# VHH binders against Trans-3-hydroxy-L-proline dehydratase (lhpH): the designs that were tried, part 3

Target 1, 355 residues: Trans-3-hydroxy-L-proline dehydratase (lhpH), of Colwellia psychrerythraea (q485s0)
Amino acid sequence: MTKNIAQAAVKFEQWQPKIEQESYLTINSLECHTGGEPLRIITSGFPVLKGNTILAKANDCKQNYDQLRRALMFEPRGHADMYGAIITDAERDDSHFGAVFIHNEGYSSMCGHAVIALTKTAVESGVVARTGDVTQVVIDVPCGQIYAMAYSHNNVVKHVSFQCVPSFVYAKDQQVEVDGIGMVQFDIAYGGAFYAYVQASSLGLSLVPEQQEKLIAYGRKIKQAIIPQFEINHPTTAELSFLYGVIFIDDSPNQDVHSRNVCIFADGELDRSPTGSGVSGRIALHHAKQQIVLNETITIESILASSFSVRAIETVCFAGFDAVIPEVTGDAYVCGKGQWFINAEDPLKYGFLLR

## First folded at step 11 (VHH)

Design j3 (from i7 with Y104L)
Fold by OpenDDE, fold request of step 13:
Structure j3 (fold): chain B 355 residues (1-355), chain A 124 residues (1-124)
Amino acid sequence: as target 1 above (355 residues)
Amino acid sequence: QVQLVESGGGLVQAGGSLRLSCAASGYDFSNYAMAWFRRAPGKEREFVAAISRTGGSTYYTDSVKGRFTISRDHAKNTVSLQMNSLRPEDTAVYYCAIKYGWGLDSTPDQYDYWGQGTRVTVSA
């Protein structure tokens, strides 16, 4: 019987790998969430990625270190809906740093929840020097350069706004036959990633936690049905030329909220947040349909009723597309710190996912 | 080193015109919106006009609409403020400022760099 459990607890906390006897890789992280969507910021221990661009670095990770992505994103260190960021040197001289985004399927071109969390923690940690109550943070991500503003009070960041890349409608009023579901109507828009936007009500879906499994199933099936039948080409960057996810849209039960949406992306991940890149593409879509005007702010909530505010702040021509610049606002929280050990002898060292 | 240098200020009679210019150097300003602010004696700094990074959008405070025109030269990284039909209440030190990113903003704390200012005096 342990007479002093507190002493035992400290010993557990002080456990370290026996590096003289066993081969270990140690990776550290800062654990955050934005609107409930997790972000594992990988801070140290990960191999230095090679390449001059964020996309090149992502590709290096894909080609040479994808097993580590799985180790960190999959069970038992993560879960099916985990999201991560590998911080890197900046691609551009006027950026503070870069980030490679990872999830259960591979690599993401853009997620606003990550930008919000990275911005907040960069300022609060001193990675980016604080310049008063408002501090700018510029981050290179796979889809381009993101400008963010951290708003602080009493040296605590209270919310973050970021300007997304030129966002535009790619296709309107499309349809696809999906086995077991029927004909699905959708629009495609780009907000750092290409999304198919679907009205949930048209399929008898409700954007509530109780229908999580159905949403994932439908999202997966719709995504897989669209991919072979609809060619997506980004006008300037071939690496971004793919359908990233499906976003279901519905009314909010809250009259003060514009709408609710749920994004199914990667291999069946359900975004707990409103999806920053998703709402960016969405605001472009609403603008194109004349449902909103420039500088009109709308609030979009997630399946958890967490919310982002979003507005189009400028219209631009982007490689032949009529586009808008979205500004997305939200807040993030730090949930913890992680130290992860990968034992070379562990047969499950690179993780797994059970569905 | 980022530098913003204003010019074109001076004394002018009511109803007259002035053209202010702001020259930016020391950084790639292609990613910045540009704006003019002014501070009258005994008053706080106030927004006057802004122009987006592409020059496609402009914004004016109500009191100068129809009288002032903001423009920018992308090649020279300069912003100009044509001020017509000047009034005594337009008397102020005029400052140019730059703001990173897209869109326009009238809030001073959103701007990253400021010029030293140029004095405009409008006599009755």
Scores: ipSAE 0.042, ipTM 0.570, lowest interface PAE 2.9, mean pLDDT 93
Fold by OpenDDE, fold request of step 13:
Structure j3 (fold): chain B 355 residues (1-355), chain A 124 residues (1-124)
Amino acid sequence: as target 1 above (355 residues)
Amino acid sequence: QVQLVESGGGLVQAGGSLRLSCAASGYDFSNYAMAWFRRAPGKEREFVAAISRTGGSTYYTDSVKGRFTISRDHAKNTVSLQMNSLRPEDTAVYYCAIKYGWGLDSTPDQYDYWGQGTRVTVSA
């Protein structure tokens, strides 16, 4: 037995594939979370994604490297609710960098928690040079160009605000019959992704951790019921023409919080954050319903009581839709660094999900 | 943006030597194998040599075995091809290429990025 556990620990930590071991791919990441929602920023070791747009790059990943997505998102390297970002060259000249978003089902068009984390870490790492206490970060994401602002104090980013893409209501007062649930009323809005918004109380749901399984089940069922019954067409980008998730809305148990929502997206992922794109679509919905005015800030919290502030700062016409420009504010944390090995000899090298 | 820039080509007499170098930039190449290909006048592009991502393995086409040596510097993101005992039939434009993933491959279509090439001329 090892006499000095400290020495043993160092040896364990220093383990690396040997030069003779040709079977290992090494991928590195910065591990973050926004409001509890994870973001694995893939920093190195991933293949260069081809294409001139972020969407093209995402498609390249989907077509040629999806196994790596699975390896990084699925067990044992990840989990069913993992979310990742592959940093890329910018699509636009006036953007700092681009990002492809990945999760358990595949690829996301937009998520604000990722933008917040990417912005914070970009500034804190020096990827984007600081311009004082406030630093602008411009990121190309699948749904478009995102302008974010990092607010710092003592060289630490304290919060991030970003302007989302034109967000708009796509459909109001819709309903769908869902097996085992009944008739579900919903609205559809776009905030970088299309979401169906459902009042939790109408279905006897509570937005609490204790009901997470039920929320996931209901969210999945509702999503699957809506998809074949309701055609979604993004007015400018066909690749975005799909229902991304279901967002359950309820009152918050907390004072000074406008509401609570839980987003079920991808293949049953439960967003730990309020969902940046979700709250963006939501603010458009509230505005359209005259429940809020421009520049009115509301706080929306997640199932974990983590919160985003959101406001509509401008009304715009977007491809025939009355839209708003949402501003979403939140904070993120770095929670680790990862070095991941994919061994060609490992029969489970591309991961798995048990549920 | 990924760039591969070859250098070291030139005119050399038969029996002479050249050292080609390829500098890769714009990305992390830790999981990329690197290779040299060549295209002789009137011929198709052919595989010359490859080195694994770790540098632990090399592969050569038969015609250059014992004469050419491929090596790489991970820190500098460079791959080199030491060419000894050059023959007129080695005359070609030499291209650097990279491939992501496991293993080495001699097929051009398996490689993701290419350099512009450097010309090697071996006189009789």
Scores: ipSAE 0.745, ipTM 0.904, lowest interface PAE 0.7, mean pLDDT 95
Fold by ESMFold2, fold request of step 13:
Structure j3 (fold): chain B 355 residues (1-355), chain A 124 residues (1-124)
Amino acid sequence: as target 1 above (355 residues)
Amino acid sequence: QVQLVESGGGLVQAGGSLRLSCAASGYDFSNYAMAWFRRAPGKEREFVAAISRTGGSTYYTDSVKGRFTISRDHAKNTVSLQMNSLRPEDTAVYYCAIKYGWGLDSTPDQYDYWGQGTRVTVSA
């Protein structure tokens, strides 16, 4: 009632489906962002995924529960640029837990912004016990085992570093004719996913929020032009043999950082973060071009001026490629908790996108 | 890993009673329906009873209606089968099973995880 809003607010807050309402499923989440890129960490209520590897668990979700991915990623529970992680049992004996990554187009093999958020929240929640000011968190993801380090001050994680997979240049100095744009020059590199890297200024683009629609449109066109003309073959894992996105690069208006990075991925998503696998491929490009040395740290901004730091910590030979091992550093914030209801009687229960 | 542990089986005389229990552990099972199936010697697995994820709906095979009662305890993640007026035809290995989502189901292919079973023998 209007007479005592505090009493009314308690009644709203306490609403739950009644036992007679057989139509509801309940799924719980911890809501985070890393540099502006959302991560919905699904904590309970999701089906227990089958499989002995994270890839097998992701496939079980794709084959048997893809409608739940849509329900949690699309409107009204999510949005076109939503990103999630399903927490699973570890695949490996020496890992703390596993994660399946989900988004509007499906599933990802690796996600740096998610690793940062998962690492921070695992330590701050006590899922991984602190071992001092620096705590290691080991996460199994579809592309392998990720070693992350949470750096704390007064029991608050202040930043997270992780080592990415061997990252390498796939093709340099390529070009393609793109309808409506013209000749586009690009490099292809791998940092956990394959990206085409394009200089934004060469196309009259600025890496600012007010150009987000143009950046998305150009990213989609460039990706579609590259795909039929260039074969992408991962040297060891066939399921990773595809162009995931386009990354526009340019100078930053902030003179204290190296540059800016804007990734268009999935089905037209714009990464609010600098893209962890993207900066990993980028440091491989810079190292191969002799523009940086080992252990030289550069800071790369997103379109929102949030930043990651990255360095190449060693060189390795990976299946015939001259590769580097990147270390990516960033931070995340918890911004909410979610309890989501999916009602079998709701004709829109599995979500929709309007954009 | 998902663990379903049945208990309460044994030897009982015709007309007697047994209570089977199945504890599910390892995960949150609040969105799972639960069921009992059985396999008599020389027969295929057959459906016995199911209970919805909320406990609000139940379904029984015709041969056990009025004699068996399925129930669940959400706090302990257990499903139980109270078996009264037992007959020699009820002799079987009884399995618990769970499936994710809405509704009740009598087909084994719809169930995601299974217990190892508990033996029930009803003597004449």
Scores: ipSAE 0.602, ipTM 0.870, lowest interface PAE 1.9, mean pLDDT 92

Design j3 (from i7 with Y104L)
Fold by ESMFold2, fold request of step 13:
Structure j3 (fold): chain B 355 residues (1-355), chain A 124 residues (1-124)
Amino acid sequence: as target 1 above (355 residues)
Amino acid sequence: QVQLVESGGGLVQAGGSLRLSCAASGYDFSNYAMAWFRRAPGKEREFVAAISRTGGSTYYTDSVKGRFTISRDHAKNTVSLQMNSLRPEDTAVYYCAIKYGWGLDSTPDQYDYWGQGTRVTVSA
């Protein structure tokens, strides 16, 4: 028996399921965050999803492999606020790859924090070859095709910009009575997903980490009150016709930035980032209200004071809507690599949430 | 795209041997079980043999047990079927198939992807 802890540590590190242990599945990941919001990039071991579109691949996962989503998002392999991307074949010939987005409630149509992390890691890993100081990465996601730009300095990606799909105001100056809260004012806008935008101060909310439980509770209640009273119809894609989340907005304690966003989405997840599709819908709203002009950049903070910058770069007509094309800018960090084991004999193999 | 390409079929006399191979390409198949099915003229697809994702377990339909051997090569992502002591009733189009997850399965509906097949004809 060795009493050398370094030798013992190597033995622990080398553990792998033996071929006789037929009960294990192995799934690998690259662990990232964008402004504090996690992204688990599933790199290998996940089922090959069927379908000619990213939405069809997401439906295949939902119908046939949803237990694996839970296994990777829930405890003990993840947590209540975990977010993931399953790398897929591109839907379009001129895209580099596709992504299906997963979380505790299921599947997302758009995820700006994920686009930033995927773009940076695709360039730094060599999945997309560098083409100079700026490298374009094209990703198919459920809401459409995303063109992202990785900006490098000294061969390190320093920030990522991406252009969202046409973003537009869906409904302004709406009201809903919310049990336990009262009358809530909101606007609905689309920036890759539909959000209800609510002024936090009107409800006595502060956008600080200490109020995260109240923000989550209010966001869930407001979403549930809106859903039965307001139809959400995406003009070209019926599968995208749902309210994704509630975004609380307020002034920032930092006077050098425009404002703060806190998005409550999925099944009570709080976005640690400013929410890329959320700031995209916001810029559409501000442009429609004549509060900003094209190419005017604003900086929006998260609850953690991490930030995205956003601007409207052009106007378009999209299915009868006066829309803009937003550009969102941020950065991401790789914080780990994962190898996850799912054991058929484990009664908790598909995960659980205690929150 | 998932591609499963069978090879090794042909005409053989009763009592002879053939080795079928199926190359899986495009993705990581480490979590997939692999199987062979066959369809004789005018009949439904029937299960022949399966091998687990690790290669540690195999299962055969009764009519081929002792005569056929399924194997896989993880580095090449191939599954093979060594067919010995062939009989005229083994005449069929042979398909390879893969399914994600644990265990072995003899039910065609449980398989996710299929090859286009390779014909085997065993003459009397």
Scores: ipSAE 0.543, ipTM 0.846, lowest interface PAE 2.1, mean pLDDT 92
Fold by OpenDDE, fold request of step 13:
Structure j3 (fold): chain B 355 residues (1-355), chain A 124 residues (1-124)
Amino acid sequence: as target 1 above (355 residues)
Amino acid sequence: QVQLVESGGGLVQAGGSLRLSCAASGYDFSNYAMAWFRRAPGKEREFVAAISRTGGSTYYTDSVKGRFTISRDHAKNTVSLQMNSLRPEDTAVYYCAIKYGWGLDSTPDQYDYWGQGTRVTVSA
């Protein structure tokens, strides 16, 4: 029988679970990144989550479908630094849709890289109808309602800006003793999630790829040291009352860039982007310290030199806290599409992480 | 929005037949098993029948075995319950439900979404 390599190769591409077989779950995704930080948008095949709020839906996922989070986020389908979004119905009538965020540890309250990517792809895909060169996208996320703007040229979204939730300083000039590191000085601020902000230079850290392991190790240790010593309570939402990560700050090698930061979050994930919620908390912190003024835009870059622009556009009182409304601007890219099969007979069907 | 719509209920005489149908919409249900439950007046909800994602497996409560047949149409995302040799004790509101994942379950709490129900009345 004459062999045709090209035809055979296509057959590999066309492989599908047999319809009559019950052993497979199929989940599809749109693969994106914002500043290098991945976002796996789950587009079909995932269970319909229960609840009237995004938090309730996230909890439903946590309680009933966490194995699927693992399957999609962990190896071999993902990796230790994977991030995902499950698209849901909107919580609010004036929102377009909702999103549950997932990562290697569990569920996040907010990350701007995801909002940017979701906004871009929602407009480009037609999920949200275009309204010219600028299109508003309103997304319900665990921390609240996010207003985003997609800026397009020739029907291509070129960049996205979003207004984050009221962001505020939670604690200033704190210290914690960390085993193997010493006394660590930090501030805590909220920008959709609570972060501890640390000056990298104070610990002899460099925000470069070559020190990624050290950054992760230090970030994890610092986070774990802070948690038992410092109770974090969100003033209105108990579910948001936790320390999400540690953000190391340093000068940028680029003089035109305000600063560089690296966020270590969840279970040792290193954000490839400047971290949208992180820079939101940062701008609140800088404002509180009178280091920036309202409407002053600063550029913050990541370990990959990818950048977000951020400014405080308004001051607000939020549940007793002096807060600001951050506006964060960045770009996202679609980098692929995924079709994922989970075989019930696969002993590793729900994934793994080697650490 | 996920919707389950039951149809086919009605009044029948003992020994008669009915065919219930449940139409699912609002999401891809290819990964869901489907089931029928029923609640008789003054009684708790009870499991009737379930069918797996592919239709390759079915499960029935003992009282309906040999009389009821559950089936599904993958193209239409529907599940049907053919009820033959109906008895007065089969009188109930019948509910369609969907459950994500593999396998079948007779526990109501394991099902994710429910229809509004269709009434079946079997007269003596």
Scores: ipSAE 0.022, ipTM 0.312, lowest interface PAE 6.2, mean pLDDT 92
Fold by ESMFold2, fold request of step 13:
Structure j3 (fold): chain B 355 residues (1-355), chain A 124 residues (1-124)
Amino acid sequence: as target 1 above (355 residues)
Amino acid sequence: QVQLVESGGGLVQAGGSLRLSCAASGYDFSNYAMAWFRRAPGKEREFVAAISRTGGSTYYTDSVKGRFTISRDHAKNTVSLQMNSLRPEDTAVYYCAIKYGWGLDSTPDQYDYWGQGTRVTVSA
């Protein structure tokens, strides 16, 4: 028995399953966040996923290893708002690597906050060799090939940019009566998902963390009121024909930025980041309203005062819509490294959620 | 891509020995159990031996117990099968296979990746 806490601490730190403890699986990760939204990058120990495309690899995970997704996303190893990326081989010869996106609701085809974190960490770890102050990182994701640019100063990546999907205004100057709130004015735009954009001050809302419960409640009610009143039809992909969330917009306390964005998505979740597809839809709205010109950059904060910058790079015609191509810029931070143990004898080995 | 490469097959007289080796490459296989299966002409693939992800547990089909020894080398990502006291009935193509997770399994459809096989012929 040791009575020196420093010696005891070393022994705790060195704990590992013994060879006789065959019930443990070990999975390793790099822990990041982009503007407060988490990314758990799974670096080793996960099953090698089958498939020649990233979408096929995601399907293999869903069909054969979904309990491991739960183990890494749910409590006690994760939490209700955890997000992850499984690093894979690229599907294309001209891509650096592939990624399968996982979270507590399942799998995503694209994720802007993840692209930012993956791009930065790929350059800083040497997975992608630096080519100067600007390094291109090419990532295969379920929806396609992503070209991202890592901008460095003194060999430290300071921000990451990537180009998004054609983004467009779907409907402007709409209104809906919402039980318990009143008449709500909104615009609908697409930046990778359809959002209803609502001026927060018109409803007496402030975009501050102290109001998160009220923002969530209002976002849920507004979304449910809009859905039966308005047809949402994606012009090329029927599976995208739904209102994904409500984005509250307002001025920011920081006079050096354009505004603030708070997205209430899914079934009442609040995005800690400014929401990449959300700012993409916003730049499409601002361009359509002649409030900005091409290549004019605006900076938009989250509820946590983290920020993305966005600009419209070019105009395109997308299935009859006047669309723009947004470029989104942000930064990420590594906040930890993880070694996770999953024990076959643990009745809670595949996780749980208590919220 | 996962690559499993068997080696060490060949022609051997009854009573002799062979050592099969299988190198796994491309990824971290620390959470994989490893096994050998075999297929004689005109027969279905059958289980021979398995070793757990740590190497701490092994399991053998009854007809090879005491004659065959499975082992693994984590540093080289290899699994081996030492085959002693060989019989003509051991003649088959031998396949290396791996599966993710806990435990040992004798059922072929539980294995995730397979090698191409190495032929073993035991002459009377």
Scores: ipSAE 0.587, ipTM 0.859, lowest interface PAE 1.9, mean pLDDT 92

## First folded at step 14 (VHH; from j1 with T61A)

Design m6
Fold by ESMFold2, look of step 14:
Structure m6 (fold): chain B 355 residues (1-355), chain A 124 residues (1-124)
Amino acid sequence: as target 1 above (355 residues)
Amino acid sequence: QVQLVESGGGLVQAGGSLRLSCAASRYDFSNYAMAWFRRAPGKEREFVAAISRTGGSTYYADSVKGRFTISRDHAKNTVSLQMNSLRPEDTAVYYCAIKYGWGYDSTPDQYDYWGQGTRVTVSA
């Protein structure tokens, strides 16, 4: 036995599977958060996904490697609200790289918090070469091509803005009866994913961490009530034709911001960030309701009081919809690096959730 | 996209040797097992040899055991097959293949990516 703790610590630090331990797979990551929402950027060791589009690559992962998604998103390597990105080859010749978004309940078509973290880390790591104090990063994601700008000071990215895909109102002034809640009024909009937008105060909800269980429960119930009554059809891409989540909106206790958002997405994940694709759909709603003009910036808080800023920078016609191009601005932080081992002999190798 | 390119095939006399090589694209294949298969004229693909992701274990079809040696170079993303004491029945198109995950497999359907093949002809 080693008696000196410094010598023992080096031996622990140097542990790796031996060549004889062929049951291990090794996957590496860069650990980030944007406004509190985690992003595990998978940097090596994941399968090379098949497909000529990012959607096809996501489907390849779902069909052939979903157990690896679970292994990296679920306990003990992740948790019930974990989020990740698999870096891929670009789909388009004029993009820098592609990303497949994963979480504990599946796959996402768009993820604004991930775009912010990916853009910052791509520039700071040199994956995308700097072009000055402002560097453009172009990322292919399942819902389209994302143009992001990294704003640096002293080679440190201080904030990221990105232009979302064309964002539009799908349905306004809808209502649905929800068992255990009552009549719920909502709008549906698309900002990279379809969300139902609900005023929290009308349901007696407060957008605070202490109410996270109630927010999740209500979000799930409202989503399940809407789905059978409303057909969601993406105008150009059938695989994006689904209601992804519910976003609760309320005034903010912070007088310096416009409002607060809490997104319950997938099957009950609570976004710690203000939700980039959610604020994109929201700015489309505000513009369509004549509540904002082009280039008017609003700042929206998350449940943690972290914030994104968003504006509609232009109007476009998108497959028959009157749409806007949103620009979302935020920041991210690198909080760790990971090396993850998945052992074929481990009966819990693909993870578990006890939420 | 992933590309596997075999080389080293050709014409050789019985009892001779050839070394096949397969160069993989510059992706991270550290979690991939690598294998060689072959297809003789008029026959289906058959397993020849496999090497684990670490290189710590190798497996061979009975027909080639003791004559063929599989190896890999992690830094170069290559897998090689040293073929000694060649026989006319070794005549085939040789394919490299890779699969993600633990272990290796003798069935072609389990492999994720394939090369286009390199022809080996062993003359009497």
Scores: ipSAE 0.627, ipTM 0.874, lowest interface PAE 1.6, mean pLDDT 92
Fold by OpenDDE, look of step 14:
Structure m6 (fold): chain B 355 residues (1-355), chain A 124 residues (1-124)
Amino acid sequence: as target 1 above (355 residues)
Amino acid sequence: QVQLVESGGGLVQAGGSLRLSCAASRYDFSNYAMAWFRRAPGKEREFVAAISRTGGSTYYADSVKGRFTISRDHAKNTVSLQMNSLRPEDTAVYYCAIKYGWGYDSTPDQYDYWGQGTRVTVSA
């Protein structure tokens, strides 16, 4: 019956809740990815979170608005591997803004892929005023203050580097018995989150997309096995005192690349990127083992062959730990914009995950 | 953080009118209901009026129904209370408040942020 469907079809795009439809909440986002790992930047419509710190704000979200996390991260608006950032006021006066990170399980202390994407988009959008070819962006995140630099050419950000929090080895040469897998050897390091680092080859794993299910399964099992048997205490911040994920390490098929990371975190999320906090912990680990020197840059790639470069730029003592300051470099892309509607009458309004 | 600033209070004679306004900070409050509460001397805080997120619905306490009108401006992030036919019993500090989510509530503890209040005094 419609002869010119093109004009009519635009009306679908124009659909909005009517004033009479009071059951709708509207939340907007900027959709990005870093190395394939998604980042949903929540830009408007989300509750103003309470608290003076990013951690407090995260807790407010957790306690009072976790259903919105689920609505935005879970199906049908998201998927099991979705990652998000809630933009907040800065915690510190010398920071530009803050961010609360969310994923399928809950909340993250640090996310490098997110920092890269946030930095790039903050500069390109004008949230942070451009100061030339290099623009500094300072972001408060749960684990602390992150200094990032956006490198631009012709007003386009080409890559981002950020300095991570003091990263350190927490435990070396540990082992745990995992049901169905056997004895697993691992190191624990902190790069904004605590990770157990495992050599993939030791378990017969390959860091390839074809083995993603096995990697997730193994990662989950290993994580769950470590948690009850190994106490993790962050030296200054109790809220960070937990094992965030398992990172499988292996060689790269590319000889010019140092290695691969595959991070299994949250409730079985597989990081599509090399994992910024993960590579931060790694560089600390390698430095501690004297496998790299200060300012030596290595390239770590993900399961998708997307890559971060990372180097330790400084050694520091952090609360009794020998630590390094990692510098991580990567690039992000904007891949869309989102307007999300949550209808109070929708029985699935808070989302779901089928696994 | 969120700041709500009330204005428009003052001294007025019985039968007179006042218009209160509450201005919110730069945040997007499109998903917030807005309300007015008041506290008279020696009394507990009581609900006065509320307006939905969209502005499509309003609710009034019985004591002010027909005399007060609540309205909001989404673009300016403001809520207003037109108070007509004021009575001495309307004397109170008036507070604006906002609540995230669907609907509005007449219970103060359901609101997320509050203003500092503006004093309204109605003389006999």
Scores: ipSAE 0.697, ipTM 0.890, lowest interface PAE 0.8, mean pLDDT 94

